# Ledger of designs, part 6: VH-VL binders against Iron-sulfur cluster assembly protein CyaY (cyaY)

Target 1, 110 residues: Iron-sulfur cluster assembly protein CyaY (cyaY), of Azotobacter vinelandii (c1dj52)
Amino acid sequence: MSLTEARFHELIDDLQQNVEDVFEDSDLDVDLENSAGVLSVRFENGSQLILSRQEPLRQLWLAARSGGFHFDYDEAGGRWICDASGDSLGELLARVTLEQIGEELEFPEL

## First folded at step 1 (VH-VL)

Design p1 (framework fv_ponezumab)
Fold by ESMFold2-Fast, scan of step 1:
Structure p1 (fold): chain C 110 residues (1-110), chain A 117 residues (1-117), chain B 112 residues (1-112)
Amino acid sequence: as target 1 above (110 residues)
Amino acid sequence: QVQLVQSGAEVKKPGASVKVSCKASGYTFTSYYIHWVRQAPGQGLEWMGRINPSGGSTKYAPRLQDRVTMTRDTSTSTVYMELSSLRSEDTAVYYCARLYGSWFDYWGQGTTVTVSS
Amino acid sequence: DVVMTQSPLSLPVTLGQPASISCKSSQSLVYSDGNTYLNWFQQRPGQSPRRLIYKVSNRDSGVPDRFSGSGSGTDFTLKISRVEAEDVGVYYCMQGTHWPYTFGQGTRLEIK
């Protein structure tokens, strides 16, 4: 069950909004930039997280200090799942955030 | 070389305030959170709080929240920890430490604060 | 706050023998990402604490392989396979899963 282009864009827009909301609702001073479908989260230690869509592959890509992660959408589970580890996007975002800045954040519904 | 250099020993009376400094060098000051941890004589370590040197945001241990204030000066790459309404049980060595992930990779040498009448 | 309990608090050991320190948490230290943020620090007499082990079992840079960490959930162990004179000091476990960060009481390793 391949994602249509329209549904892929809707899902990416929704997850990027979710990530932005989590950081905006946090007590953290972070720089958020959403430009041309690329969401950048810059932390105070100078490191960053980059979430980008890969439309031809219907994937979400996450770049973190520890490496790059690629996610496929699992329609049955309603979640983005890492194609290498099987972890959800929300689980990986929480992990790399804790690793880079030592802060606990939950990413509900991801 | 990464270094955290703290201010010298302090002797205070109960009810006074103390302000300890921690000067960072050898890395980009705004790139890492600085935490404060204290150790009473012969006792274990107690986490006090942390500051983000870039934006200045802070997070304090609940039991100390009403008495502790953390600030920074980016022009001098220095973090400050001020503890008010001092009590005898605040007698401790106070450490600043740089955080990476969930572990502290560099520590200051410690500042002894003695509270006595 | 998560309570971290270490045992023993005083650990006399003979040079060359193994030593083991237990650390128990009042709550699971497994984070939502599946990782466990339990760390071990060493403090030698008159010195600042030094990082030894992070995320249960990962040795920090420069830490000799005679140090190892293990455990899961709420039960953790730091082992020294062969104690050397320079190992004298206090060992602390620390959790980074729940805010505020909390430390164990410390275990003092002494040569007998």
Scores: ipSAE 0.000, ipTM 0.497, lowest interface PAE 16.4, mean pLDDT 83

Design p10 (framework fv_ponezumab)
Fold by ESMFold2-Fast, scan of step 1:
Structure p10 (fold): chain C 110 residues (1-110), chain A 119 residues (1-119), chain B 112 residues (1-112)
Amino acid sequence: as target 1 above (110 residues)
Amino acid sequence: QVQLVQSGAEVKKPGASVKVSCKASGYTFTSYFIHWVRQAPGQGLEWMGRINPSGGRTKYAPRLQDRVTMTRDTSTSTVYMELSSLRSEDTAVYYCARGFPLGEYFDYWGQGTTVTVSS
Amino acid sequence: DVVMTQSPLSLPVTLGQPASISCKSSQSLVYSDGNTYLNWFQQRPGQSPRRLIYKVSNRDSGVPDRFSGSGSGTDFTLKISRVEAEDVGVYYCMQGTHYPWTFGQGTRLEIK
């Protein structure tokens, strides 16, 4: 069923914090900016990843150099799943990070 | 046209360090990684590591990470590979090669630099 | 590390005849993006390697169409439809899927 606005914001805040923690724990030189439900990760090469909430659709959107990806929350699995590919958010974040900067990161719990 | 031009041959004693250069031209230097691959006489290819010239971030082969250092100078579009604590088994031709960040590696190669470690 | 195994290691071929080189990986080379990062290189005597094939079957610019790559998962093949004298050299497969990146042992193609 549809998520309430409050639940949706909690889930987005949680996943954005998890993403920030992974990058902060890495040895990568990244600039993190989180404002109004938009998390920007800027890499040293000038490229970026943007994670933003889409309230009307109750989706998370990821913008990467290779394109845009949209995620629905899967209550049964407790994770965000790409509506096009069925991949988890963590799987896609690892892939686009490797694509943009050549670094392999793992996003556990995503 | 893309070119990678390396420094000349080196002869070193065991325990010394060697620093090889690779000067890039014909493309945007900061848009592609530079990898280093070596080849001992009569043997195959071994990946040593790579550098992202944009930020200087490096990733090294696990067996070499305590001895290898890669740096770059963006003003001269040059990458450097320094190997310390040289042993006879480090005698090889050392190549720099350009690569995309993901999987499609080594589309252009330097001419190679022969490093001989005499004992 | 992923081990890349080539066969044969020595390949004598008559001019104008086809040649085939096998490459097997110890793990699947399919990346999470659905691409398979298996590349082939040629090294002529005294020269730097050059890339012939990337992502299993894509030829680099300037590579003759007599070279073709095929395969999936862990089993890959490089074929030369009609061997020419300038094809003499060592051929290497290489995986770009799993860090650290690794090469096969090389296959020496010789004219008999």
Scores: ipSAE 0.006, ipTM 0.588, lowest interface PAE 13.4, mean pLDDT 87

Design p2 (framework fv_ponezumab)
Fold by ESMFold2-Fast, scan of step 1:
Structure p2 (fold): chain C 110 residues (1-110), chain A 117 residues (1-117), chain B 112 residues (1-112)
Amino acid sequence: as target 1 above (110 residues)
Amino acid sequence: QVQLVQSGAEVKKPGASVKVSCKASGYTFTDYYIHWVRQAPGQGLEWMGRINPSGGYTKYAPRLQDRVTMTRDTSTSTVYMELSSLRSEDTAVYYCARGWPYYFDYWGQGTTVTVSS
Amino acid sequence: DVVMTQSPLSLPVTLGQPASISCKSSQSLLYSDGKTYLNWFQQRPGQSPRRLIYKVSNRDSGVPDRFSGSGSGTDFTLKISRVEAEDVGVYYCMQGTYFPLTFGQGTRLEIK
């Protein structure tokens, strides 16, 4: 079964909220903006992470200083998987956060 | 303090499978990848693959893809590496090592696996 | 796969003298994040490897300052300013930029 539009939107909204919660619960000074399926996380050093839904492809896209990453939802595993590396979204978010600001954050299975 | 403690030495017949464990302590188990690296007698180091304990996602060396399986148990903070269809050339010391994003800052003590008939 | 080539493979050194090990990669190790994932490890006889250097030139905690790493792109060097008896062992370079992760052949450092 392919991912419906409604389920896709629900999954993206849920993961973006979980990401926001991690940053809000951290001691980090970050600027969060969530609008129309685009979550922007701006760090004090001026760099940012952008999570956006790509509806026609049923993908989540992550833009980081190091590059862009695209994720497919793995229905069986209940998680978002990078289509190039096979790494999870939570793992990649933790890695790019460490790379951009030097802080280690723990993300749930996303 | 960070520790990786591996299971004991194994002696196996050709064609058998071996499963080696690596128990982590002293850090949050799901925050770091665990890699497996082996070393045949008198030879150099060979990367076998890694597992992300958070999602269970694995990435294996292409030459070993069909024979190696890595799993984890988060309740015991333990990673397992199973190698099937053993051959004499699989005789080696097998190491687990922690690494993400900077590789191999802590290593297990090693597990000797001998394949002989 | 990225091929890592070390030279020399055998390095006899007099106590107190400097030692230098070369490591060359078949392609540039500069990653898209601007970092170069080149590591150096020491393996003493009968022991697990120990990381000395990560990201080309960063010493791990507890590693003596007589060890230093340098280089960029495809050419890297590990230097020991004054060799001590405890430095005997095999030294490996390793690249973490590309999968599969690959090691050099190793350089055996011996006291002559």
Scores: ipSAE 0.000, ipTM 0.555, lowest interface PAE 15.1, mean pLDDT 86

Design p3 (framework fv_ponezumab)
Fold by ESMFold2-Fast, scan of step 1:
Structure p3 (fold): chain C 110 residues (1-110), chain A 119 residues (1-119), chain B 112 residues (1-112)
Amino acid sequence: as target 1 above (110 residues)
Amino acid sequence: QVQLVQSGAEVKKPGASVKVSCKASGYTFTSYWIHWVRQAPGQGLEWMGRIDPSGGSTKYAPRLQDRVTMTRDTSTSTVYMELSSLRSEDTAVYYCAREYLPGYYFDYWGQGTTVTVSS
Amino acid sequence: DVVMTQSPLSLPVTLGQPASISCKSSQSLVHSDGNTYLNWFQQRPGQSPRRLIYKVSNRDSGVPDRFSGSGSGTDFTLKISRVEAEDVGVYYCLQGTHYPYTFGQGTRLEIK
């Protein structure tokens, strides 16, 4: 992809805000921490999801209990796509959230 | 490749303590819980407890909680299970096993460590 | 604590015939998250246990489709549609809904 550093940071900031909004709007008891491009979502059971930017690769990285996932931005689709599975960020976030805490959440803009 | 490799066999006298290790590789150590399960000769499986390697939080079976301690070393990706005040009935094969997804208990197991308690 | 009761304890089966193992819990295994944390394990002689089924009916990768799990609430079943020689071993159910986690006493499957 042809992402500049500035555009990459804007896209990461936008997706992290979107993720925060979904969890804030849920009835789930979660602890959200956002520091220097790293968003941590801590669940009541003590497990976490971590979203971090990887600037040299222009990727978003997601760490979940099930493993690590790396995403490239797809300009045509306007979404982040896993480089291994082809799933969208929203699809993977929904899946790992269900797997990790048993709750169904939708990330419709991701 | 996910692997859990346990320490070697131990022979102990009654009243002693034993510390068994379980070294993890092939995954993010701090993201997955480790459980300990034992099996006395010719008997069934008994859950002993679990540790979250991230925060170090533990949960022990009530029958064992006064004698068992679980710890971890994140620098070596190793979990330890120490059992004190050993009795003959603690003679068993001790297994570590991983839980990596909610409800996906014990997807990978160590090879087992035989602990024999005899005078 | 939750008591897990398996039956039968000994299961002699003719090669190619079906086998069925029951597992009953002393209380509901439905978690507050809506999931039922009932797992089935196989232990072959001299080996570590291997998970076959998780969350009642989900088969693990590499587990033959002749194995199936079913049930709800307090009553669960593991079925083998046609027993093969490699299936010899002890089968355990495990509940992970309530602490402490508890195993059934085991069912020994033997070829007769």
Scores: ipSAE 0.000, ipTM 0.533, lowest interface PAE 14.8, mean pLDDT 84

Design p4 (framework fv_ponezumab)
Fold by ESMFold2-Fast, scan of step 1:
Structure p4 (fold): chain C 110 residues (1-110), chain A 119 residues (1-119), chain B 112 residues (1-112)
Amino acid sequence: as target 1 above (110 residues)
Amino acid sequence: QVQLVQSGAEVKKPGASVKVSCKASGYTFTEYYIHWVRQAPGQGLEWMGRINPETGYTKYAPRLQDRVTMTRDTSTSTVYMELSSLRSEDTAVYYCARSRYYGWAMDVWGQGTTVTVSS
Amino acid sequence: DVVMTQSPLSLPVTLGQPASISCKSSQSLVYSDGNTYLNWFQQRPGQSPRRLIYKVSNRDSGVPDRFSGSGSGTDFTLKISRVEAEDVGVYYCMQGTHFPYTFGQGTRLEIK
């Protein structure tokens, strides 16, 4: 089933809140900004993670130091799946966070 | 007929908690966000937070996040807003309001619940 | 936080005359999708707020055509072409673009 515009934005807003909660619950010194549909996470070393949305494609985009990742919503699984690797958003967030700052964080099934 | 109906007036002492309800009818409860907005006597409107009734996810105004809790019960199409550690400055009319995701433009409002904090 | 500034704060007007309210935001209200999420609300004495305008210029169902919204970026206006007695109340602009969502301080429209 195709995502409506409203449901697309609701799903992303909800996942951005989940991501914020993981970083806020950690002891990491991060600068979080969630405005105008974009979630930015800035680490102490100056590097960033950016979650943005591409409404025409109904995709969530993640920008990390190692590169960009694009996700499609899998309605049956209830999660966002990378269109290149098949990894979930939660798996990729954990991996790029570990790569970028050396910290192991657990993300929910996103 | 789309309606949001709120619980009745509350009088609380400083340090207490208050829990206000907002019951939705006339539309699909899970398709709209519910916001809470308050108004102190003679003052303007202050946004407190919102809840997604489908997921239960909440987002609170930073100033209030340590004292506000929003929950919902999908079986009764009701949203709750609990404010703890009440102070006299929390005396206000509390409104619930419905919105779609876009622009958080609140199109239907409850009638308001007066909360008075006095010793 | 985005600061919303309304002017005037008090607006006495004669019945049948036009009225105009300004709303300025401290940051651009254009969202990532290209839309501008500025809304206008009316609050009559003793009543809940009622939405008049959404996305700058779109009138809500049941709102008379004498109400119109305009503007872009950071500068917005609500106009009433011919004020009627039932228009008395406080008018608020509100932005839904930036978290946390914020309201202007309100403009009281009164009949002279």
Scores: ipSAE 0.000, ipTM 0.581, lowest interface PAE 14.0, mean pLDDT 87

Design p5 (framework fv_ponezumab)
Fold by ESMFold2-Fast, scan of step 1:
Structure p5 (fold): chain C 110 residues (1-110), chain A 118 residues (1-118), chain B 112 residues (1-112)
Amino acid sequence: as target 1 above (110 residues)
Amino acid sequence: QVQLVQSGAEVKKPGASVKVSCKASGYTFTSYAIHWVRQAPGQGLEWMGRINPSYGSTKYAPRLQDRVTMTRDTSTSTVYMELSSLRSEDTAVYYCARYDFWSGFDYWGQGTTVTVSS
Amino acid sequence: DVVMTQSPLSLPVTLGQPASISCKSSQSLVYSDGYTYLNWFQQRPGQSPRRLIYKVSKRDSGVPDRFSGSGSGTDFTLKISRVEAEDVGVYYCMQGTHYPLTFGQGTRLEIK
């Protein structure tokens, strides 16, 4: 499913805002930076989650302590799906957050 | 350089509580989870739970969650494991271990022997 | 809980001969990132456990190359190509994929 450049960026802008809202609502002490389309979440323990865009591939990339994950947009499901595991972005974000800082968070709509 | 140093041996009566400490040095204390694993005499290893030192969040083995409490003090880089309502079958060596998600347990404390006897 | 089953439980070996330990999990240990978080530990008499292998086949720093790990999914093997006297101890497999973390029951390696 080919995404236009404009729709690709719009979808990622929306998901990054969703992620920011979840962390902000969690009352966790995190440092959120969204610069040039890259969202970084720095935890109190110094570790990070980084959401970045690979526009030529129309992919969302997630870097976590445990490794890198790459996502393709699934038009039918309306979600970003990991190209290696088949997990949704929300499922993976919840898991890497749990592994990295021990907190259980839900990422609705992801 | 990385070290986990545990408190000394304990002898307790059934029904008592025990609190074991694990002092970390040689790395950024808040960057790694600390897990607790115990080993009864002549038996294998049993996972008890873990604490995230940054947030203080814990996860316990289901069979122990009603009796185990894990805490930390970031000012002294120390993790504590308290086990209540002690039974003779809690007699074991208790280990703290540093956990890296990538590689698992990379550094272990020397162990603390807890003996529960009447 | 994921059950980890080791065999044999007792492994007498002649010095210089190879040794092999099996570990089976009740569920797949493949994590969502595509990695398998299966670890092997050695515990020498009176000592804390020491990590030998992580991610099925990766040797820890300082671990001799006569130790190797292999396997996939639910079936894993630790091999020692030439057993030395210092290898005496108990070997444990451990899964890090699912909470609670679980260990095999251990394999005691003895020199015969």
Scores: ipSAE 0.000, ipTM 0.556, lowest interface PAE 15.0, mean pLDDT 86

Design p6 (framework fv_ponezumab)
Fold by ESMFold2-Fast, scan of step 1:
Structure p6 (fold): chain C 110 residues (1-110), chain A 120 residues (1-120), chain B 112 residues (1-112)
Amino acid sequence: as target 1 above (110 residues)
Amino acid sequence: QVQLVQSGAEVKKPGASVKVSCKASGYTFTNYYIHWVRQAPGQGLEWMGRINPSSGYTKYAPRLQDRVTMTRDTSTSTVYMELSSLRSEDTAVYYCARGGLYWSGTFDYWGQGTTVTVSS
Amino acid sequence: DVVMTQSPLSLPVTLGQPASISCKSSQSLVYRDGNTYLNWFQQRPGQSPRRLIYEVSNRDSGVPDRFSGSGSGTDFTLKISRVEAEDVGVYYCMQGTYWPFTFGQGTRLEIK
């Protein structure tokens, strides 16, 4: 499905805010920085998660300790889906957070 | 035909531990969380915690964190809830219930309940 | 913890008459995704709880049309349009927006 640049930016801003809210509402000691479409989450153990928009491809990219993941927006489902695995962004965020710091967080359908 | 079938009634002394089982059938065991909820006689419902059957990872109610342990056996599609250091206040019916994966706690199917009586 | 308050706690009803149960939360149950994770359960005497309504107003498969849920934010209502004998039991609201999940204290529906 074709996204305009304005719609793409709106969707990325909304999802990054939702991710920030999950971490801020958690009991975890994390350092959050959001600038120019890049959200960085730094954990107490020094590891990071990075969520960035990729405008030419209309994708969201997630960088985790275990690897990189790329997501396309599924307009029918209203969520971001990994182009390699078919997993949702929320599922992958929960998984990599658990793997990286041993904490299980609940993410919405993002 | 989703079913959650729990183990039978238990009578325990104060200070003992109890382990209740919940066997799932009729769906893919690893696709849904299992929650535990208890109900003291004549009282309301209290959420105890949940387990992800795929990963084995758990989240417990803060009030019970130091006494409750949840585990699973994927080969038998069974979840276990163990409560230690039992007190008379732990006398209750214990239920397992199926929840959504990763963030929903809707409890669409429930086990039949296991009565645990703590008496001296 | 989020406190869920139901009223009335005891609800005697004549067969065929409507019944209404209120549920109030100490905090807004609207999650950041715009969804409201408020559910209603029925527990008949000697039985396990059964989910009737999920996410405020959605009826589960097999739940009669006489049951309906409504509300927003902190105020929610479960309505039974025409009470039948099989509706006797305790009704609970539950929030799944915040950890730990919490239930209302229950409303006992009895036939007069």
Scores: ipSAE 0.005, ipTM 0.561, lowest interface PAE 14.6, mean pLDDT 85

Design p7 (framework fv_ponezumab)
Fold by ESMFold2-Fast, scan of step 1:
Structure p7 (fold): chain C 110 residues (1-110), chain A 120 residues (1-120), chain B 112 residues (1-112)
Amino acid sequence: as target 1 above (110 residues)
Amino acid sequence: QVQLVQSGAEVKKPGASVKVSCKASGYTFTSYYIHWVRQAPGQGLEWMGRINPSGDSTKYAPRLQDRVTMTRDTSTSTVYMELSSLRSEDTAVYYCARVSYPYGSLFDYWGQGTTVTVSS
Amino acid sequence: DVVMTQSPLSLPVTLGQPASISCKSSQSLEYSDGNTYLNWFQQRPGQSPRRLIYKVSNRDSGVPDRFSGSGSGTDFTLKISRVEAEDVGVYYCMQGTHWPLTFGQGTRLEIK
């Protein structure tokens, strides 16, 4: 059995659950759907955030209104880091959420 | 089959630079980090740094930070390690090795090694 | 840097007898994800290192069941239940939890 695939699956599942928890615990009216490994967050204004796993690349992908972002897992930091900007996933999620709906959310280390 | 094939032996003068290559085959090049480890004659293993071939991000051992540069060429599935300002103490066998994302599988495949000799 | 200390550094052993190598880390190797990234490598003369054990106790494919890893926190052990002639070489522990990645000094296993 491939521990690489199992570990990737585990990290993404935990991450998606943490993201869902942040939005569920917020005062924001959002629609959350998690189907086939894709987490969709739909805001009241109709815009979305989509978190999907790219297993062949071992990456997490984030689609936001402003664009797409790809993340690699950084073992030393214990978090997902954007391959283009070097920003953490938590930082990027907070930024795109603020940009799309004007609300500031704090994400844990993801 | 997964293979990491390194360039041939080098002999350099003190103060010169050396650039060692590591060509990957048998897997998706951008799905695995490549780390570099060296071994001086009769000594143990020393970690030098790593590169993420997907994003070209690097992380180097602090003692080598000012002298080491790692790059990649995705068109040839090759990683390079360049060490500058060579000293006799840099005489070693240099290895590349792959690491999965996330780091559940550290150093599962190694290159054959490249001997670098710096004149005393 | 996390310091990895191996003992003994020289391990003469009689064929068929057990051998044990200790590895101690200056800091806990448990990562924030709950895993402990402690690995064991074997290097035969003139060859590249070969990974035997990853995450403390998991054997790589093709590694004989004579080899076993154990430990937690800062104290780890590699055991060979019955040493064979092909086991001659240098054994290294390595931590992947903290940057920079660090190796122990190595233990040279010799047949007496």
Scores: ipSAE 0.000, ipTM 0.522, lowest interface PAE 17.3, mean pLDDT 83

Design p8 (framework fv_ponezumab)
Fold by ESMFold2-Fast, scan of step 1:
Structure p8 (fold): chain C 110 residues (1-110), chain A 120 residues (1-120), chain B 112 residues (1-112)
Amino acid sequence: as target 1 above (110 residues)
Amino acid sequence: QVQLVQSGAEVKKPGASVKVSCKASGYTFTRYYIHWVRQAPGQGLEWMGRINPSGGSTKYAPRLQDRVTMTRDTSTSTVYMELSSLRSEDTAVYYCATLDYKYSGYFDYWGQGTTVTVSS
Amino acid sequence: DVVMTQSPLSLPVTLGQPASISCKSSQSLVYSDGDTYLNWFQQRPGQSPRRLIYKVSNRDSGVPDRFSGSGSGTDFTLKISRVEAEDVGVYYCMQATYYPYTFGQGTRLEIK
């Protein structure tokens, strides 16, 4: 079943807050900006992670140095899953963070 | 309607611990941080710390970090603030608040306050 | 910690006249994202605080337009264009750029 518009935005607001908390709770030197539904994380080395929402597709999009990833919500699992690889959002965020800055972060189920 | 409802007044002896609750309703509990702010009689406001109700992550004011603990229970949409090794200077009204400061505006709700008196 | 200093501490004002409160921070409040996390709160006698202004100059929902915030860097101002009786209370600035978040000492606004 497809997400309603209201449910879609509610889920992404919650996950963006969770992601912000992980980075803010870490001692990493990062610039965080959450504006107009887009969360941007800029690292000290100048690279970024960008979490944006694509309402017509009911998808969350992640832009990282290594590429772009698109996620569908898996209601049964309560998490966002990459439509290309089947990886969870938390797994991919940890991986791209390690790749870009060499730091290992743990994300909750997102 | 959005509400934060706090537990009732407490009177404690020096050296005891106090645990104040804050029950949230009318919004998605995990969406916003809950902050704790206290106010001693006739004094200004002091930020104590915050908790993310989703993951449980916390940040405490350095002056209080060895004595304060913040937790949450998602099944009851309730946040707790426990302060140990109480001293007379901990006598204050304690507030919980959503305070959406860094990332957006428009979401600022406060509990009614809980008076904690530390006396021998 | 970032020290927030307000002036004046006591502000007697005649009804209908303007009022102005100053807030200074011990260091720049510009965060790494380029935004300034300076807030203003009002506390009426016997009530919980409420936010009036966030990010220097943005009014919270339901706040009358007679309240305005301005400033940059380390120097900030809250203005009330025409004071009303219900404006009696204590006003606090607060920075949320750095942990721990810190408040000014408060300014008590009273009607003459």
Scores: ipSAE 0.000, ipTM 0.564, lowest interface PAE 14.1, mean pLDDT 85

